# VH-VL binders against p53630, part 33

Target 1, 237 residues: p53630
Amino acid sequence: MNSKSQQQEQQPIVFVTGTDTDVGKTFVSTLLVHKWKAAYWKPVQTGIESDQGDSETLKNFKIAASTWQPPIFTPTYALQKPLSPLQAMEYEPNVDIRLLDFVVPEEWSAENPLVVEGAGGVCVPITRKLEITTDLIKHLIETSGHPVYVVVVARSGLGTLNHTLLTWNHLCDNGLRSHLFGVILNGEPNEGNVQALKKFGVNIMAQVAQCTTAHDQDMELHELPSVESLMTQQDVE
Short names: E, the ipSAE of ESMFold2; O, the ipSAE of OpenDDE; V2, 0.75 times the mean of E and O plus 0.25 times the DockQ between their complexes.

## First folded at step 12 (VH-VL; framework fv_guselkumab)

Design j1 (at its last look DockQ between E and O 0.62; V2 from the best seeds 0.77)
Fold by ESMFold2, look of step 12:
Formats: C-alpha cells, sequence, structure tokens
Structure j1 (fold): chain C 237 residues (1-237), chain A 120 residues (1-120), chain B 111 residues (1-111)
C-alpha cells in the first residue's frame, strides 16, 4: 500500500544574535518583526532591576508605515542584574536555568514567523553547565519542530570584520551554516567592510542605522528582504 | 460577523462640543486598530486617525492633530471621535473603520457613518 | 487637495472595460507602499474592494482587478454592470506624512 507523509508548511523561527552586546539586536529584531508580521520572544532577559527589558523596548518602538502589533511572549527567565545569565544567577541562587526549559511559547499560532532574540553574543554563557547561546540555538533546532534560522547583527564600522568573522565562523564550525540567513550591519554605511565580508562568503542581508525620523525608519523597513526570499536562498541546490 | 455601529446623526451649532461613537462587535475589540475617516459633502475620503484600544496608542493625521480627540472605552467595545468646539467646516459624514491584521493601513470593515451638521 | 490623483469621473457602456488610475509620488506608491481600493455605492459606506495592490476579498467579483507600476496604480473593471455605478477610492501609506492618504475619488457612470 502506498502512504504519503503529510508535511504542513512550517513557519520559521529566526534567532537574532549579535557579534556583541549593544550592537542593535533589539532594533533589528523590531524591524524584522514589523517586516515579516512576526511574533517576538526574548527567552532570557537580564537587568530587569533597572530596565523594563527588550520586549518592552520592541513594543514601544513605533514604525509609522506598520500597523502590525506583534504578539510578544514572556521571557522564560527574567533576572535582576545586568550581567550574562550565568553571572546574574549568582545573585539569584534559587534560579537554575536549564536548556530544556526553553520551549517555544504555546501561544504562538505559527501563522507567521517567530523572531527570537538572544542575550549578548553567540558565546554568552546561559547555564551553570556553561552552555552558551549557540547551545540554545541548537536546542531550538532539535526540539521546536520548526525550521530555525539565524541572523547576526553587527556594527557596520569599527572592528566589524574581526568580530563578524569570529561570530560567523563559530556558527559554521558548530554545524549551523545551513541555518544562517546572514548578517545585518547596523550603523554608518561602509562599502569596504561589506565587500570584505562578501569575499569570505558572508551573506549581507541589509545595512541599517537606527534613525529618529519616521521616514528613514519606513525606508529601512521597506528595503529588508522577505523571510520567504531568505528561505529560498538557503534551499538553492 | 464583524459589525461597527455608529451613533446617530447630529445637528449642532458652532461652538458646541460633540462626541460620536462607534461600537465594534464580532471580533476582539482590543486586538485591532479602529480608525476615523471624514467625508465632507460632495468630497472624498480623508483619514483622521487610528487608535489601538488595547493600550490607547493613537496616531493622528497631520491635518487633524490637535483638532479632534480619538479615544476608546474597551470595557464597552466603543471608540469615540470628539470635538471641543465645532465649526461649520466640520459638517461632514464621519466613518469609523476596523483595520486589518495582516496588511498595513488596511481599512477592512466600515461603520455606517454619522452625519454631523453644524449650522447657525 | 488629495495626495493621490484620480480622474474625477469615468464612464462606460454595459459589458465594457473601464480603468481607474491612481497616481502617487515617490513618498507613497513610488516608494513601494501597497495600494488598497474601496467602493462606495450611492448612500452607503465605503467597502473594501482590492487590498495589497491586487488581492480580492471574498465576495468581490473577479471582474474587479488591481495592479501597480512605478508611481501609479490602476483598478480595472470588466464586464461593466449597472450595479458598478459608485465612487472608487485608492489609498496608500505616505512616508512624508507618516500616515494614510486617499485619492480624490472617481465617479463611475454606466451608460
Amino acid sequence: as target 1 above (237 residues)
Amino acid sequence: EVQLVQSGAEVKKPGESLKISCKGSGYSFTSYWIGWVRQMPGKGLEWMGIIWPGDDDTRYSPSFQGQVTISADKSISTAYLQWSSLKASDTAMYYCAKLGKWDDWLFDYWGQGTLVTVSS
Amino acid sequence: QSVLTQPPSVSGAPGQRVTISCTGSSSNIGAGWDVHWYQQLPGTAPKLLIYGNSNRPSGVPDRFSGSKSGTSASLAITGLQSEDEADYYCQSYDSSLSGSVFGGGTKLTVL
């Protein structure tokens, strides 16, 4: 007898990581959420003693061209100190972060993509077993039941060749090359850096800069690639 | 089914205040934008503003900023358009409309309209 | 003064094809923002006709179609019928105004 497996079209999870802290991950995540009409999840938030956190920042960042209101899911862990999750747990000893606790929110309807924003860069320690952001990405790949892709946010200028290549090569060496959508450069345009990164095979998805005018933000939103286009690039044979 | 039911026609004098309403039903009122659109007699459509009733986030057209107030009462699924002092030039038909979820700035369902006449 | 320019009126005989143009600028249609179309039958509220440049909501006959090119959009109506007599409005987002703009409207008359 002939049977056919029925595969539903799966909306992707897109993990936004960075070359460092403060490279603009939340700004880029906001643009992607509005471009893709996506939901948003920050799995681990630190620094809540003095900051409302990245979910609130994204919620309050208005893009005039967009009337999308993203579903924003509660962090699995929220820690007080503005440190890496590992270090912040030293001040909250009754918290023990485990990778298995990071389950994609059930409230996500999976009608459109889910943008997941990491804490810091790809090697930031999360658990007392010294598991890092890269291990969280692998965990989501293995357990979510959805396609998972990675976007790297990097500064567009000072030092970016070194930091971007270190991050990119780390992800490739960890078996994640087929998951990489590419790099979004944040800051003053630098064509020399763009061309240098392309020579190393880095896909540059976009060049953005956080701006105060609504017009500039509208145009940056418009120029971002669709998630469908990026998925097609990954499937080229 | 989605319905937007507006308050009845109004006849007012210049200088009077007015608050007209738009009651939404058949959908989650706090999860969609509601907008207001003016149509002056014999003229076209003009966007006035939108509000997100879930948190009262409000955006106004530059032409109407400071001229009207848009508000909502989510406990009764109702949006409002308000003037503190009407002018004869405010004579128009006023529509409310629900915005769509998946397309930006899409007015997908409309109320029946409220005719406001301002004359001495 | 509308930001999007439409002809004030168009007319056609039953069964014929008409088009209604909607001309914008580099801050709206020309920047790539979507165009939506609304039909307003006499004495009634506007109703969604076309969204996202060319998509037809359920219940709208397939003789209505939309397209966009450059700084302009077009609504086409084939097989013209008497019930198509209405005002038609295009709409887009305008980045210089940070908000929605409508065309001035086009009155369609079926002769």
Scores: ipSAE 0.768, ipTM 0.896, lowest interface PAE 0.9, mean pLDDT 92
Fold by OpenDDE, look of step 12:
Structure j1 (fold): chain C 237 residues (1-237), chain A 120 residues (1-120), chain B 111 residues (1-111)
Amino acid sequence: as target 1 above (237 residues)
Amino acid sequence: EVQLVQSGAEVKKPGESLKISCKGSGYSFTSYWIGWVRQMPGKGLEWMGIIWPGDDDTRYSPSFQGQVTISADKSISTAYLQWSSLKASDTAMYYCAKLGKWDDWLFDYWGQGTLVTVSS
Amino acid sequence: QSVLTQPPSVSGAPGQRVTISCTGSSSNIGAGWDVHWYQQLPGTAPKLLIYGNSNRPSGVPDRFSGSKSGTSASLAITGLQSEDEADYYCQSYDSSLSGSVFGGGTKLTVL
């Protein structure tokens, strides 16, 4: 038995959301998956008519320092149009996404954490009833039987303060404060924004960037906290 | 019990091709990396490369990239290391080793080694 | 020539404590990559001795211990026994080489 396998018996589910689309959720999820030796699941995938899907992107994303081969579970829903799930369903009348359909993959052995990547931001509608990503998070909290935590991915640069704070406050106001691991800022380092966000009580987990060499990418893994440290932090709060 | 059994000693001449094998048992062969490590006579260990038998994802040490070929046959739980043209300098003990699941680059189990002697 | 530097040899008498150092750099141990240790008895294949800086696999006596600090790691053997006579290798990952790296090995002689 190795050191990394000596984790808590009940592994966490970590939901990765963002302030918007294209903020780097897939990239950050990939880093977390490798850092934590986690499995990966994107419950809803859109845009499969034009994109290989985030699962495939994650699968093909190689980190030289990592020998982890992540278990990747099939999306519960895969929609053709590169739109929000709600909008994408307009083109697929036979698809009706319901929160109850989202069950943690049976293939997940729970020997390792599960990283769940959301679609878009927290307020993205995912059902015809106008339920949003936040509702999916709550659903997983209620039904999975595992500790569920949330990571918010945000851009690092100009304009991120408003979106990050709105997202953070939204989650807090929806009773998810105790589930928030923190924010990962993706982009060029911006210490000003980091400090500003911290003043508002936002936990900044890390700053990462996609445009990096293999070496830099390896080093970015070290910028991420361990899942254990985050869990311990939550227990203290 | 995890076991890695390697093929027997080889005596070859420069210019000859060679393929040695490592058979894994006691674990899911397609669920772990298997790699090769060279040890020249009286020298230390040198990582050569690793392969994921599940999809043949292969990684080489820069020093061995293009010098050898690592492959696997998952149907018989066997990994291979091969040379197209041996050199005298390839004389060494070659170990296959399984990587652990949770710790990056941990060689948790090793084969008994295959001695390759290349001489004219 | 090895990326990780070990003393070529160490020696001790039975019952003594010996330490084997493994010195790396900012691109491997210093970058935070884990260090593993292997024991190679004469004429045998390497065997995992320590993993993840300080963990012992099953079957390895507690008189073997590993530690890491800064750019270096260390293997300590207490209560040295004759059967401990072997070569010891440290191993880690090097980000500059994008690959696994071994120390040069240390020959431990039990006097």
Scores: ipSAE 0.856, ipTM 0.931, lowest interface PAE 0.6, mean pLDDT 94
ESMFold2 (binder alone), look of step 12: mean pLDDT 94; pTM 0.953

Design j2 (at its last look DockQ between E and O 0.60; V2 from the best seeds 0.78)
Fold by ESMFold2, look of step 12:
Structure j2 (fold): chain C 237 residues (1-237), chain A 120 residues (1-120), chain B 111 residues (1-111)
Amino acid sequence: as target 1 above (237 residues)
Amino acid sequence: EVQLVQSGAEVKKPGESLKISCKGSGYSFTSYWIGWVRQMPGKGLEWMGIIYPGEDDTRYSPSFQGQVTISADKSISTAYLQWSSLKASDTAMYYCARLGKWDDWLFDYWGQGTLVTVSS
Amino acid sequence: QSVLTQPPSVSGAPGQRVTISCTGSSSNIGMGWDVHWYQQLPGTAPKLLIYGNSNRPSGVPDRFSGSKSGTSASLAITGLQSEDEADYYCQSYDSSLSGSVFGGGTKLTVL
């Protein structure tokens, strides 16, 4: 079934970002973590005044076909208000997020991929210097010592062509095309949107939906591509 | 070296309760699933359930859901299989087995077995 | 009947090749889930023999091999030896049952 990524030269970091908040980044991250037997890191978590956060959501999401128990690393920053990190810092003035603080957890053994989940979408402001999620991705590329790739999560439904193209083109315009694994569409399958995005040169990795039955979740997991195949495809480009 | 050491053979009467054990050593007990497998006399292997002691996460085969309780005590690296009321049909060999980390649903190390005899 | 079907017995003479089939369905092997094989020598606990369809753990001779195709898997034993007499079980995950299933077992007799 799964090729362990042990034959790859060095284990990748895969950054999961989205076209918007609530597009299913944590659900998709969970599927990828179980498919790739990866570790998980959410570098910046907001909204902890009322929510245990995305790390706990991922830990508690059970996929029956998988017996993988991912290493889950503590966020570098956790902020109270359910706002962008920049805005949340207005309510915690003693917190000053800096990109240099985002060091890949030393506890990661690098025997398997690391899935890193971003806050919101690619332009979400993180620091008081107005550095955005895209700058965090670039920071990890420059400092981690590992190959870094990006997965974009988007809704499958109405409006996704615009939002997905804006996000995709933003990342390409920022020099990240060679790092993009592709887009995962989340929601009811929509072949029309898939074909339209492909015409614009967007790589669609998968079409998934958060389902209530274990059988459907197993199917979603099975249909995802291996990290090895994605790295092979990207290296040819 | 990874070892799974099970409690000794049991002779019981119908209606009695029983709790058998499986002690893991030589690995991080809380980082691996432990499963239970039944083998009735002269029959094949049947998966009963698995537990992940680190998160107290338990999954049961439909055939055994509600019939047995699987638990673990991580402070002594021990998993348990328990019946509240034994039946003669529970007479079998019971194995514990550890699941491998890198392959889903792989039983990589097995205990020596616990023979449970339930006789009227 | 067991979800995974194996022949109840197979036999062969020393040096021969034997195969043990394991037939599943679209909810297990046919969906693409891995097949693992276990050997149970008389009076002993099962032991891992083949995992992930075709991988051998350390200490398992290369005359044991596994394969998978469609809804079925196969264990092949070449150069059959007397110590190969045992019961052999295939095992896979089944999405309809949300859990593990074993084959009914195959008793191998060396003539």
Scores: ipSAE 0.785, ipTM 0.903, lowest interface PAE 0.8, mean pLDDT 92
Fold by OpenDDE, look of step 12:
Structure j2 (fold): chain C 237 residues (1-237), chain A 120 residues (1-120), chain B 111 residues (1-111)
Amino acid sequence: as target 1 above (237 residues)
Amino acid sequence: EVQLVQSGAEVKKPGESLKISCKGSGYSFTSYWIGWVRQMPGKGLEWMGIIYPGEDDTRYSPSFQGQVTISADKSISTAYLQWSSLKASDTAMYYCARLGKWDDWLFDYWGQGTLVTVSS
Amino acid sequence: QSVLTQPPSVSGAPGQRVTISCTGSSSNIGMGWDVHWYQQLPGTAPKLLIYGNSNRPSGVPDRFSGSKSGTSASLAITGLQSEDEADYYCQSYDSSLSGSVFGGGTKLTVL
C-alpha cells in the first residue's frame, strides 16, 4: 500500500460548489480529483440535451503530469434542459428529485476522497420542495458517515468579492463553517481580491486559471493543498 | 503477488520488425499503468512510454514518440512494445514496469527485462 | 545528459554510511515532484528501493533512507553491506519534458 493511501482511515467527501454557474467548478473539481487522487460524482447533471455532461468533461480532461484515472460515478439525476434542476424538472414531469435519493455511490471504495460537484451555486434549488444545494451538503453530512468538507469555487476578477462573501457567509450561517476547506479562485490572478477576502476570514486555498500550458497546469496542481493538510487544519480549529 | 513476465531475448537484424511482450499477473491489469524503460548496454534507465490498458491511454516520451508503439491486450493482461524497423542503436535491455496507483510516476514492480540485440 | 544528476560512482567500506545525491531543477524535484529510488543489482532488473522521497517498501531494510530538499534528493545507506553493491537510480517527473526522468545512475562499490 502506497504512502498516500495509508494516511487516512476514513476518506473525506469534498463538495465543490460555486458562487454561480460557469465559474469553473468542473475545472476545479478536475484539478482536485487529480491532486487528491479522488473519485468524482456529480449528483445532478442538467443540460444533457446540449452538453456531454461534466462527468465526461472531467474524464476527458488530460493532465500531462497526472497518471490518475479517476473513478467517475453516474449522476443520480440527469436532466435534459440546461437549467437549474428545479427548472429543468418542469420539462420532465416524471422526474422528482428528492434529497433522500442522493446516496453516496456504492462503487466508491472509500480508498480515496470523493469529490462531489454541485450544480450551480449554494442557493440553487434542486427539489420541487425548493431545497437547495446547501441542503444537499447537509444531507451528505448527515447520511454519508464520512467527513464532509466544502470547497467554494469563485471567479478571481471583478465582482467576486460580493458573490464570494455572500456564498461564504451563507454557508457559515447555515452551520457549515467547520466544514469549509476554503475558496479556490478561478481566473486571472487578482491579489487585491485575495487579500480582501482574507480580511473577511475567507480561506483562499488557491488561485487557478483554465488557459494554461501543461507546465502551468502542473504548477497549479502543486499549488493546491493536499487534502490531508486541509483536514489537519480543520481539526485544529 | 504482482508479477511482470517479459518475453525472451531477441536477436534481430537492422530493418526487421519486433514486438516484445510483458504479461502482468497478481493484480488488476486494467487498473494500472504499465510502462517501458530502455537500458542500453552499460547505460542508465530511460523512460519510453506508458499505457493504461483500461482506457487504452498511451503516453510516450518525446524521445521515443514515433519510434516505437506501445499497446496492450487486456484480455490476456499483456502489454507490448514494438518496432516497425529496428536499428542497431535499438540494442538494449527493455524493462516493463507497473506504475503505482497512489504515487505519481512510481514504477513499483518491474519485469525481468528483455534483451534485444540488433546486429548485421 | 540526464535531467537528474547523480555521481557516477560512490564507495564505502562495510559498516560505513554512504550517500548518493540526486540533483534536479525547478521543473522536477524543485517543483515538488516526488523522487523515487531504484536499486539494480548486477545482472538484474531494477527494484524499487524508496518511493515518495522517503518511504520504504516492504522488505527494504531501514538502513536505506531517502530525503528531499529544494531541487535535490539524497539516498543514504547506513551499515553498508557487501550485498548493497549495485547501481542506484533516482527518478522523478519533469514538467518541462512532460515525462518521467531518471538520474544517470550511481555505481556503489563496497570495498
Scores: ipSAE 0.886, ipTM 0.943, lowest interface PAE 0.6, mean pLDDT 95
ESMFold2 (binder alone), look of step 12: mean pLDDT 93; pTM 0.949

Design j3 (at its last fold request DockQ between E and O 0.83; V2 from the best seeds 0.84)
Fold by ESMFold2, fold request of step 13:
Structure j3 (fold): chain C 237 residues (1-237), chain A 120 residues (1-120), chain B 111 residues (1-111)
Amino acid sequence: as target 1 above (237 residues)
Amino acid sequence: EVQLVQSGAEVKKPGESLKISCKGSGYSFTYYWIGWVRQMPGKGLEWMGIIYPDDSDTRYSPSFQGQVTISADKSISTAYLQWSSLKASDTAMYYCARLGKWDDWLFDYWGQGTLVTVSS
Amino acid sequence: QSVLTQPPSVSGAPGQRVTISCTGSSSNIGAGWDVHWYQQLPGTAPKLLIYGNSNRPSGVPDRFSGSKSGTSASLAITGLQSEDEADYYCQSYDSSLSGSVFGGGTKLTVL
């Protein structure tokens, strides 16, 4: 049987970041993993003293239309406190996160995309040198040997114009425009916000919402763009 | 080569229990969904349910939920279909089939079938 | 909810072309879910014939082809041979049932 990954030299890494904590990165990552038949990696997990973590959440989230069983890779760092990685290290002084420690898991067969979920938003501090999520993205671009793209998850409702524009412009100002697949809005559909963001040149990939019915989850999955379509968009700049 | 070998034909009476088996070989049994499909005499194919042996995640067709039990024992690469109380209307051919890894809901390899006959 | 509808039978002479239709609804084929096809030779288990609408597994001759449009799918068989005499089933995912749906089957007779 064939996969969607035929004849590609290297499969992409797609980094899922957000405009904030709790905007739905793990839900969106789950949809993308099932849509693209991708593997999953959360490089830094915090809050494990009270939470099973995002890898377990993704593992347990079932989508009826999908029979895909994603490879899920162990976080490089798992920290106890539900804080930014930098702050969580204050409670675990023997942990010293370094960007060079984030090596793409060797177990990834690279026959399919790898979805990498970030902690919080693009400016969340990760290392004691005050390196942020944006620096982790750049590190993966420089060291992974794979094409790297970025998806931004944002809430669909109140405040999203400001938060999304700040995040989008930050990434563009950091030289990442050619890596941006776009924004996924999570929450109740809001066409006014979609059109406003488009006027500013923000690419809106999709609108999704965590739904109560399997039918609606199936439809959300179906409506997401293929990774191949998104990579084609990037070829034209 | 991938093979699914099912247990032999069964002749049962209404009200009796039954457990039929499907043994997979030639692939990593634990990490592929296995499904069951019914074919009543002279009729078409009906999906009954699927199970993922690694964690026993089980999904049933609405028509079969509560009517049968699907299970797996990954230590012996075997899936099972079980009735607690057979009915004459359960007379049918039962196939197990493996789901492909890269295509959703694709039954890529099939067992030879187990004929179940329920009569007094 | 909806059922995948196939003609009960089709026939053709050796060397001819036949098509087998598979008509679904907005909860299955019409929602964009893939269609798979299976061949069941007399007295045997079903065997995968076409997957993902149009792909042939190894060992299936290229005279078998599949397509999908709108709410329907089609299996085409060219250059009919006597060994093609079988039952043919289409299959898709159905969102309203959260599971697989098979068509009623089409008996192909080679004259």
Scores: ipSAE 0.801, ipTM 0.906, lowest interface PAE 0.8, mean pLDDT 92
Fold by OpenDDE, fold request of step 13:
Structure j3 (fold): chain C 237 residues (1-237), chain A 120 residues (1-120), chain B 111 residues (1-111)
Amino acid sequence: as target 1 above (237 residues)
Amino acid sequence: EVQLVQSGAEVKKPGESLKISCKGSGYSFTYYWIGWVRQMPGKGLEWMGIIYPDDSDTRYSPSFQGQVTISADKSISTAYLQWSSLKASDTAMYYCARLGKWDDWLFDYWGQGTLVTVSS
Amino acid sequence: QSVLTQPPSVSGAPGQRVTISCTGSSSNIGAGWDVHWYQQLPGTAPKLLIYGNSNRPSGVPDRFSGSKSGTSASLAITGLQSEDEADYYCQSYDSSLSGSVFGGGTKLTVL
């Protein structure tokens, strides 16, 4: 039996980036993975000396309304220090991250969407050549053979306007405007910021927060847009 | 072909323990949820709980939490439902059912049922 | 006292159209959770009839159709056949209970 989430078209790759570190990328990725019945891949994981890793976090995150068991693919690189990939590599001199190393996992059957979680924000350096997350996104666009889209995770509260707009404009200026699904705001609801961002032409996909109750989490999951609806919107724009 | 085969009918007395089984075949048992549904005589279907065999993630209905134990042995593609102490009110047909992969909480295949009779 | 409410019985003559309603609330059907339907023939285990509100699995005749609106779902059977005599159950997810819920079941009699 086919899922309603199965698309007749080629399955998309959705890159989840953020305005900063610790803005809730893993959390949002988790929600999207469950909403879209997607697979998950974090190409670069740092901080494995002190953290279980985002893949494990996603795996262990339970949503009562969802019975989806996400395929999780191994990071291409896993670094010890909880730093940016570039900085983390300073402690691992034998590791040399290259954009060419990032190939979509073979284990991904392309039967479902692939959610790719980036490290930090869009300008985080990931190679010794000072290539940044934006360059990784471009690399996937050029090499994966799949439609690639971008979701920006941002804080919902005070100060998010500047960071969100900077991130959004950065991506647009780098030719990724047509690839942007939108922004997901993570935190306490803030309609003022939502409206402000919309005035600047930013697509707000959703407002989410880490809920304390299973019920609220279920509702939040349900309110997320389908990947099909997002793709349709992109075709119109 | 996907099949769920349940253990045979049980006749028990109150206070006795019981463990019934559901064996899956024709699919990768390890990577599909398997659930239990109760149907009391002449009554409707009641969801009891589900288990994911791969990691034994288990979810119970609030009505059955603490009343039964659901487990699975993925090595033999078998799920279990057990009681530590049966009550007369536990008399019912018990079905195991597989959850579909793509649709949340969809019971796409069902076992033939196990009749449990508890009487003095 | 099922979470989802169904009529206890419906009847129809061969060839007729019958409808079975399934009424939920804001915490299940009304919240947008999918509704599935199961057919239970006399003396047999339930069988999946409709999934995802309106989809038919392989082997289910197109005489069976499902729909959902608001807090309710409906199963329609056209061209009623004698073999359709069975109990029918709707099922969904309830956020308040964090689990699956069934309707009380509807006994369909073919006259």
Scores: ipSAE 0.894, ipTM 0.944, lowest interface PAE 0.5, mean pLDDT 95
ESMFold2, look of step 12: ipSAE 0.764; ipTM 0.895
ESMFold2 (binder alone), look of step 12: mean pLDDT 93; pTM 0.952
OpenDDE, look of step 12: ipSAE 0.860; ipTM 0.930
ESMFold2, fold request of step 13: ipSAE 0.767, 0.759; ipTM 0.897, 0.890
ESMFold2 (binder alone), fold request of step 13: mean pLDDT 94, 93, 94; pTM 0.955, 0.952, 0.953
OpenDDE, fold request of step 13: ipSAE 0.885, 0.891; ipTM 0.938, 0.942

